# Ledger of designs, part 36: VHH binders against Protein STRICTOSIDINE SYNTHASE-LIKE 2 (SSL2)

Target 1, 353 residues: Protein STRICTOSIDINE SYNTHASE-LIKE 2 (SSL2), of Arabidopsis thaliana (Mouse-ear cress) (q9slg8)
Amino acid sequence: EGPKHGGESMLTVQIPDFRLIPTTGALGPESFVFDFFGDGPYTGLSDGRIVKWLANESRWIDFAVTTSAREGCEGPHEHQRTEHVCGRPLGLAFDKSTGDLYIADAYMGLLKVGPTGGVATQVLPRELNEALRFTNSLDINPRTGVVYFTDSSSVYQRRNYIGAMMSGDKTGRLMKYDNTKQVTTLLSNLAFVNGVALSQNGDYLLVVETAMCRILRYWLNETSVKSQSHDNYEIFAEGLPGFPDNIKRSPRGGFWVGLNTKHSKLTKFAMSNAWLGRAALGLPVDWMKVHSVWARYNGNGMAVRLSEDSGVILEVFEGKNENKWISISEVEEKDGTLWVGSVNTPFAGMYKI
Key: E = the ipSAE of ESMFold2; O = the ipSAE of OpenDDE; V2 = 0.75 times the mean of E and O plus 0.25 times the DockQ between their complexes.

## First folded at step 22 (VHH; framework vhh_ozoralizumab_d1)

Design e1 (from j4 with A33W; at its last look DockQ between E and O 0.82; V2 from the best seeds 0.00; counts 0 for: grease 24.8 > 24.2)
Fold by OpenDDE, look of step 22:
Structure e1 (fold): chain B 353 residues (1-353), chain A 122 residues (1-122)
Amino acid sequence: as target 1 above (353 residues)
Amino acid sequence: EVQLVESGGGLVQPGGSLRLSCAASGFTFDDYWMNWVRQAPGKGLEWVSEISGSGGDTTYPDSVKGRFTISRDNAKNTLYLQMNSLRPEDTAVYYCAKESYSDSYWGYMDVRGQGTLVTVSS
């Protein structure tokens, strides 16, 4: 059993100075990645664009899209309605050897685009034993080129992710794509699997199971005694003080985890009574909309840094009362700066630490 | 201040060989992964090779694998790139680049030299 973290026990709370970086024309810079030359970050937006930050000019530029069908994608409308056509890039990672940006798109699957950007192309063959339904996150081993990625559900799409959570869906998968162009499922039956990150040495994967509020560790070395453990995984961290979303390595060691929403009595109750969620899904209510409204007022998230080996919380970052961190998804650290992503905000957060 | 100074570039015929050097200063050389990158005319930066601080680990893209060899002399704070079987498509300015974090398996490059020009032509 991994370390259990008490609900609201914050070991270290820091409220950094923050800069809001607007994402013009779209929402939800959920994930960030830098290229190997230090440029960026890159992030995906609600309208299907991947944009690049120009640090010297302090602006975003368009970099790539996951589909050529762009009509009606951009502009002041609810992008959730068109995201199945326009794409929704959620996970980003660079391949060092080629310079290609790999993309986990919630609707389009696993794609890649060259270093100059443009329209991304499919990486995987069309015929998979089980089609990707909600591709969410990915990471690439810079030494081997192996791509690890997650599919959050085989039943629910991104636009209905609340339904997935409420239903208790456990059809999420952790997968790998290697140089042989084969896809292998490493873990299955995951409850809304989300972020994935390679360890510092590349010897294991951490995978976020959002619906279970835990992080699993999957050992990649077959010779490791630990890899032979029950179902080839162990609990790395559980009892997190909120719903974990994405996970990223920290250059200072350990892993940053974005907690989308802090636990409340209500969320804890809901998690303990899964039948309620299922029952609620039977009601003629748009739960995505309800959640969206709720999140604006109660969806305070946080960022936690977990220790490399034991998954202990080392650092906690929260917004000030006046500046709520709403729906936090990811934290990317580089050169003393945290880039904080969110599912629903029209901006990225930049925090100097 | 971190400084990287490349040397050894020049004109070579196809099939020829060249050895590049990079003199490093201003940091603990053996604590950092080092890289070679190149930029061909009209193209973006391309990663060419990397080497661990100890020199025990090296990796190459397919474009240069089997032809190029990265090495380092930590006592001299020098990085090397041996290039064999050179092709016209290898024509580029070659840069040595330092990774940002000490002993990082997941390195970003933060400092590059001024580069040295390699021209492969008949």
Scores: ipSAE 0.698, ipTM 0.864, lowest interface PAE 0.7, mean pLDDT 90
Fold by ESMFold2, look of step 22:
Structure e1 (fold): chain B 353 residues (1-353), chain A 122 residues (1-122)
Amino acid sequence: as target 1 above (353 residues)
Amino acid sequence: EVQLVESGGGLVQPGGSLRLSCAASGFTFDDYWMNWVRQAPGKGLEWVSEISGSGGDTTYPDSVKGRFTISRDNAKNTLYLQMNSLRPEDTAVYYCAKESYSDSYWGYMDVRGQGTLVTVSS
């Protein structure tokens, strides 16, 4: 049969020495960002808080909230029932020029808060911000201040994300906000668009389509388009081994992608036949609860690092047996440390490579 | 070992000028974006300016745009900040900072030195 070629090879990362860092009082440290001075990370939680890690004190402090009305948001209750009133911060990015933290809150839209924290405020005019139904992720060009962000669906909010996965919904959008103070749609008709990351050179964006298990590359430079068509995007990676969530640049090159769960040929077949999903959504079944129960007992979260040039998997982060994650939303790599996030764990992972 | 040594601060009247210097060592200076940051009394760090490794690209926040000019001399491994039309709100300790990655659209600013105090008062 002969030797295998490099295009089929990948590195498997199994990290036996790891730390789990509790997120006191809430779940779901889904995404991480450090400020431009390297402090943090910051992460959003299930109760609408954004917390900051104090490395020298080994603890989280409250930094910001995405709603001013906090009654009933914090404390021991099912936060999933209140996130649409308390907020659910998902994507985070700093603006270098102001030190402001920008926030993609699933329910409250595109927000920002100053470098000292507090109550986040809307970036867009109220009516434009209220049109965002499922604000998921963002990245900011540190040299230009341009904000790139995603709205996963104009039909399904995060509390009904199974509908976005099962229905064949293609109302996701990739957008930008810049010094003209206008929102420009860069891509539309996306299927559960999720994470977005600016390339290290600033000449393209990678954008995740969770429902299609693929990642698109959107070229920001007119002369960088490589398609034989007039389109300014291409498939960067497809056939991923799980449902991708967030995507983050790696300082070693390439991009980390969180994969909430592995999928099978059966699940992929169901995804490609949207009428099956729509039919199932019509049944008197709480598909969100069905999924949550199934994921607790069968979840198999992983993350991959993709090559910057080719989109080929270079590394796999996946626990086996006792170290298995239920789901992984993101890996943020800094100074030889991987910060690992999940939508539903009461802890963040910290792994030194 | 990376070292950044700031100098050139002092007491200046409003409307005056100063030129800050930052001597860099322990890394390939030309490969990295460099920054100036400042810390006013009782405040956090504030980004002031950035310059590309070649010196061809510079950026400023609105608070200093048109008044401050960042430059570098790659032969001397030195970063400069020319500050004109100084105002009392420019009073701060000024630091230079190396970005973490060469020729990248992002990187962390690493503040290492003791800084140089600029006081703008009558």
Scores: ipSAE 0.678, ipTM 0.891, lowest interface PAE 1.7, mean pLDDT 86
ESMFold2 (binder alone), look of step 22: mean pLDDT 83; pTM 0.840

Design e2 (from j4 with A33T; at its last look DockQ between E and O 0.78; V2 from the best seeds 0.00; counts 0 for: pae E 2.3 > 2)
Fold by OpenDDE, look of step 22:
Structure e2 (fold): chain B 353 residues (1-353), chain A 122 residues (1-122)
Amino acid sequence: as target 1 above (353 residues)
Amino acid sequence: EVQLVESGGGLVQPGGSLRLSCAASGFTFDDYTMNWVRQAPGKGLEWVSEISGSGGDTTYPDSVKGRFTISRDNAKNTLYLQMNSLRPEDTAVYYCAKESYSDSYWGYMDVRGQGTLVTVSS
C-alpha cells in the first residue's frame, strides 16, 4: 500500500519568489518540456499552438500546430469553443533519436512534428479498435523510443472534463506505442487518467488517476505476467491533498505533481458521494462554466514533490493568499527553476528554488 | 567548471574512418551519461550517440548505427567516437555533450564542447 497523505501536508509550505510569464493570445500552458539540447521550454496553449520559450530573448515563439485548419483559432475569443477544430496540445515529449516532438492532443490524438516545427502529423492510424477521445499525457523512453500515453476518457472530451469527473467515468487508459507501430493498452478502467511519467531508470511508469486522487505504479517488465494484465497495478501514492494532474521527474529525485485544486470539505464530500455528481449532471447547468468561475476564487492548487521509491511528499509549494496558484497542472524543474503550468491561466509561472 | 574539449576532426574521403576524442573535466565523469552530437552546415543539432556512465549501455540513431561506435575511458576522463564508413552527409561539427543528471538516462545535454570539424569529401 502506498503512503496515505490524509489530504493535508504536515510539511512546511514554501512560497518561492515567482515570475509570471505571459502567454500572449492564449492561456493554459498546461505542460512543459525541454528538448534534449536544453532549449525551451515548449508548451501547448488553448488556441492549439505549441510555443517555444527563447530564454535569451525572454519571449515565446510559435513552434508547431496540430492541425492546418487554423482559421478562427487565434485571437481574443473563448478557445474552448474551437479547441476541437484548432487542437489542444496537452502532453509533450521529445524523441532523442529523431529530435521529433511527440504531442498528446486532446482532440487530434497522438502526433509528432520535426525539430523545426510546423504542422504535426498523425502517429497513429485513425482506425483504432478504440479511438482516442481525450489524449492527455505522454512520455518517451529515450533509449527504446517507446511512447507511453494516456487517454482520459472514451466518453468525454476535454471540453467536458468536469462532466467526466462528476459522472465517475472510468474509461481512461494507459497505452504504449512502439517501433512496430502497434498500440497496446497497458491499463484500462482508469478514472480520469492524466499524467504519466517514466521512472529514473525506466523500470516503471507512474500514472496519475485524477478522479481517485491517487498515483498508480505500473512495472515495465516484458517477462512479467503483470505487464500484460490490465488490472495489474499498485498504488504509489494516495490521499493526496488535492486533485493531481500531471507528473514529471525531478532532477533532484522523485516526481513533481501538480495538484489542480486543494481538497476542501466540499470536494471531499463530493468525492464521497458520487451519486451527487451524477444527479447534478442531470440539471440544466453548464458545470464547466460553474467550475471555471469557482476555480477563479477557490481553485487554489499546489505543487508537491514525491519521493521516488515510496511516494512520500518531500516538498510542498503553495501560492500566497495574494498570489493564488490557480488550477495547477504541472511542474517542470530545470537548473534550479520550477516551471509551473496551469490549465486556465494566461501565464506560466517561473519559480526560483 | 565543467569542461569538454573535442579533438580528432579533419578531412577524410568517403568510406574513410576517423576517431574523435573528448577530454572531460570539472565533474565526476563516470557518473554521467555522455553523448556525441553534430551540426551540419545549415542544419540543426543532431544526436549521434550515447553511452552510460559505466560504459555498459550504448545507443545510436539509425543514421549512424553500425558505422559509429561510442566508448569511454573513465580512468582518463575521455570519451571517444569511432566513425567508420564515413559519408558526405556526416560532414559536421561534432560536439561532446554531458547529460544533465547523474545516473540517469533522462535529461538534456547541459554542457557541450567547442566542437571538432569533420569533413567528408572526395
Scores: ipSAE 0.686, ipTM 0.860, lowest interface PAE 0.7, mean pLDDT 90
Fold by ESMFold2, look of step 22:
Structure e2 (fold): chain B 353 residues (1-353), chain A 122 residues (1-122)
Amino acid sequence: as target 1 above (353 residues)
Amino acid sequence: EVQLVESGGGLVQPGGSLRLSCAASGFTFDDYTMNWVRQAPGKGLEWVSEISGSGGDTTYPDSVKGRFTISRDNAKNTLYLQMNSLRPEDTAVYYCAKESYSDSYWGYMDVRGQGTLVTVSS
């Protein structure tokens, strides 16, 4: 990257080669992964299914579920009310050596399923897995098989995520799990920790703190004995124009970050004063509905690609008018194509650069 | 056009050895990480080994580590897999695969050839 190209290039996505790909029967294709043979993408849906895109047939097939209890999970009902029974798969990553798909399910914890799909099984011992209240994201080192994953809050489950944003909660954790079957906490006291991504060379992790609108860099050259220290990290990016969600490596260098909602003066003020947020949560007000109305009038979703060296914005993805996203959780880039996700749409976006 | 042609497979006894070759053409061979991948009867594709473009870095899953050795000859555009101490579970069609992105190991394995069959049985 040169200064002129690295700091001057702005991606304003024009929609001449745009596809909306319906997910049929469920919402929220919020994260995407391809297997190591380039097939997919795979994505988790609001009804607890993980589906796989068959590009040559232009359709989704069912691949996996995160619980065997499937009665009442699929169909035209409010899936938010059943996520705690049916599961809500959020983060996905493949282990290169086994072909297994690892799953961060918001309610069921850290799971995995074989390369042929089926019912996912628990990775961690039961006590450790049950302590995960809001398992959100993961990444896996393809050379070592080490799994890095996040738990957004030990207090608020996904169905109460606005509480995690408004209350001043700082119970989020970044952890690792390896072939010694040991779970190590790398960072604690994180404010709504969300996406995690390994660097291109595996020397560091980027970790999203959604409630702080910032991204931390954690250097992996420290041993697990020292990983409980809060001094093993630095701020990679801050002052982002919205609340960051997932983060993914770009094959062109740098990292794509989904920004679920843009800042407003009201949201910034509320996040700065946690006791006011806690008081507001006690009111009989549907804060999700309030947010959705605001987003409709302002067009809230965007994504940015950050420089790997400096965290500076290199590209911006944002829809216009009829193609505004009310939220964007992730951009997964593959072979000149952007796959765009959201927690609240019945479709995935597919844009060619 | 990218071409990958595997050879060297055959029937071998348990404990025996084979050397597989992959002739590559249609791309700048030494710019890409190369992989071996296998498919056992009735199973999906399984990663077996990788080697960096220069040949300096190699990686193996535990199932073959210590028994298989990947190598490359960049002057001949050829990838090799030396397989020792073969077991019946190594029976598979073996493919070589080019990494999808130059100078990267985070990409995807591109399997193109017909493969070469290795059968390990008494």
Scores: ipSAE 0.554, ipTM 0.840, lowest interface PAE 2.3, mean pLDDT 85
ESMFold2 (binder alone), look of step 22: mean pLDDT 83; pTM 0.831

Design e3 (from j4 with S104T; at its last read DockQ between E and O 0.65; V2 from the best seeds 0.73)
Fold by ESMFold2, fold request of step 26:
Structure e3 (fold): chain B 353 residues (1-353), chain A 122 residues (1-122)
Amino acid sequence: as target 1 above (353 residues)
Amino acid sequence: EVQLVESGGGLVQPGGSLRLSCAASGFTFDDYAMNWVRQAPGKGLEWVSEISGSGGDTTYPDSVKGRFTISRDNAKNTLYLQMNSLRPEDTAVYYCAKESYSDTYWGYMDVRGQGTLVTVSS
């Protein structure tokens, strides 16, 4: 038997021992992407850098930054206190046609940088980019170049994310940017919207609602493309054993979903009664620290691979004993290797299947 | 062992045409999407075109759309690129590349051959 995960008859459980790959001078390799020539992975760090793994040299190199003003950003200080100045790159995706890396930076908006790296520049016009308060994740259709991205909250920035979880906030949005150079809202009123992924055939999007512990499906047919201003969606997966973060296609089919912490009766009750959360936010308590203590005692990070069509759990990934993760934000699978990310660890995980 | 052998390059005047070929072996050819990739002198690799395993779907970046046509002959395990209306900026070494995973276009391009040089000048 395994953890609670909405089980089905084809369930597989993975209990791995990791290879841990330290990140240089920063925390939080939360998300990974490989370029279309198989190099990488690339990941964003707590100090605003994007780094690239050189497998043949077993080291990270600096690839890009999301702001040109770097004074005070690197080094051993508390990076959480400087994220809004230095940037915090989260979601990453390459455009196949140009080789450009697109970046969802929590504070700097939707950015891109060329294939040789450097200082990223804004993709959207200034006023549209400045409206993004918590840019989290993106995916790009390699055949059309259409960029799909999420803004987790128009009220709470990343540095205040526990407020988005506890307040009942539903200002999250799923958007697209295409050849018309316009931003179109596909879904609104989302509760802490997080990861987004295109289906294998490009006919739907999956989008994570972290605060609702569920994953929505948005069909990209003629109807959904033409009238993107209404909240048209269906439930793809719910009742997951933890709070979902990023979602990524698996080359073996289906989707990997990172689950930050296991869901408990207390967290379910608090999330279902937003007035309790709002009242608690009024107290002089660091709720992010409180949550981290509870997660250490009551939940470990895990990841699940969901069936592409039905959304049922096919595989469970969870560390054992000494290798348990406090949280897992993402699993990126390449050539039989799982790259495992977390928000606050000074390392990336690597596991060969 | 996966092997890709490019041929058909040469010197051509602006506005001219060339047809590149790629002989593939060591894998089930029609299970994989195939790509053309090019590298101009002193530059990095640039994606040029993709064709699905069946040959039914093709994709091009704007830089070559309407001028280049990718095709494949699954009976001969051969990939082709018909290049028309050539410009000096098309000068590059051209490589064919196998998609990393079967039955998808979400993987990476596996470049293995020595390539074939196309020079557009005169």
Scores: ipSAE 0.721, ipTM 0.904, lowest interface PAE 1.1, mean pLDDT 86
Fold by OpenDDE, fold request of step 26:
Structure e3 (fold): chain B 353 residues (1-353), chain A 122 residues (1-122)
Amino acid sequence: as target 1 above (353 residues)
Amino acid sequence: EVQLVESGGGLVQPGGSLRLSCAASGFTFDDYAMNWVRQAPGKGLEWVSEISGSGGDTTYPDSVKGRFTISRDNAKNTLYLQMNSLRPEDTAVYYCAKESYSDTYWGYMDVRGQGTLVTVSS
């Protein structure tokens, strides 16, 4: 079993410089990626756009979309109503060999777009033996070109992700796409699997199991002596102080993990009593709306940097005072700067550390 | 200051060979993976090859695999690209580029040289 983090001393990241970066017209910059030349970051938004940050001009530009059907997608409306048509890019990663941006779209599946942007094309057909229903995160090995990606549920779509959590759904999958154009399921029966990241050396994958508040390590048998001596997977970290979302490598070592909501007595109680969630689903209540309202008033997001080998919490990131995060989905670190994203905010945060 | 200086470019006929060199300074050379990238006229940057800090691992895109060979001499702080069986589509300015983080494979190319022009034409 991996390390438990309930009582460990944590270092607080001092945030000397904060810049709020608005995402005009949309919410949910929850993932960030830089291209191999250091440009960006790129992020996906609630209206289905992928936008690129121009550092020299301090503005976003449109880069790509996951569908050509864009009518009614943009503008001041509830994007959740149209996201199944407009797309919802959640995970982003570049392929080094081609310069293509690969996209995990919650509704459209696995896609890619060239380095100049535009309308993305399907990497995988929509009709797989096991159809992707909630594609969430991805990472690419830059040396091999292998794509690792997650599907959070085979039953629930993104627009009903609270239902997935409440029901105790365990139909999530970790998958692999390689140069043979074949898809392989690496892990099944995951409870709302979310973020995925390759290790610093590429020897293993870390995969976030949000509903279980833990991270699994999956050993990649291809080249590592270590992977041969271990079971296919193990618990890397458990007992996290909140619901983990995305995971990213840090250049300082280890991994940043965004936590959407800190655990409360209520959330702990709910997690311990799964039948409550199931019972609640039987009520004529829109739980997505309830959750959204609740999150606005009670949400408390944070991020943790975990050690590379043992999964120990090394650093804690929390907003201060007026700059508290309702939720944090992802932290991307580059050259002394943290990019912080959330599914619930109309902005990204840039912190110099 | 990190400096990368490419050399060895020139005019070559299709099917010909050329060897590029890159002199590196201003950083611990063997701690970083090194890359070659190229930019053809009117096109974007394209990754051509990578070599690990130790030189033990090399990677190529399909476009140059089997024709190009990346190597390095850490004692001389020099990166090389042997290009064989050159094609007109290989015409580009070639740059050597440093990996951003030491002993990592997943970073970005943070510094590149001024480049050297390779023209493949009959």
Scores: ipSAE 0.860, ipTM 0.937, lowest interface PAE 0.5, mean pLDDT 92
ESMFold2, look of step 22: ipSAE 0.668; ipTM 0.889
ESMFold2 (binder alone), look of step 22: mean pLDDT 82; pTM 0.831
OpenDDE, look of step 22: ipSAE 0.688; ipTM 0.857
ESMFold2, look of step 23: ipSAE 0.600; ipTM 0.861
ESMFold2 (binder alone), look of step 23: mean pLDDT 82; pTM 0.826
OpenDDE, look of step 23: ipSAE 0.685; ipTM 0.860
ESMFold2, look of step 24: ipSAE 0.664; ipTM 0.886
ESMFold2 (binder alone), look of step 24: mean pLDDT 82; pTM 0.828
OpenDDE, look of step 24: ipSAE 0.731; ipTM 0.875
ESMFold2, fold request of step 26: ipSAE 0.664, 0.672; ipTM 0.883, 0.887
ESMFold2 (binder alone), fold request of step 26: mean pLDDT 82, 82, 82; pTM 0.832, 0.831, 0.826
OpenDDE, fold request of step 26: ipSAE 0.832, 0.782; ipTM 0.923, 0.900
ESMFold2, last read: ipSAE 0.674, 0.655, 0.666; ipTM 0.888, 0.879, 0.885
ESMFold2 (binder alone), last read: mean pLDDT 82, 83, 82; pTM 0.831, 0.835, 0.831
OpenDDE, last read: ipSAE 0.843, 0.782, 0.754; ipTM 0.928, 0.899, 0.888

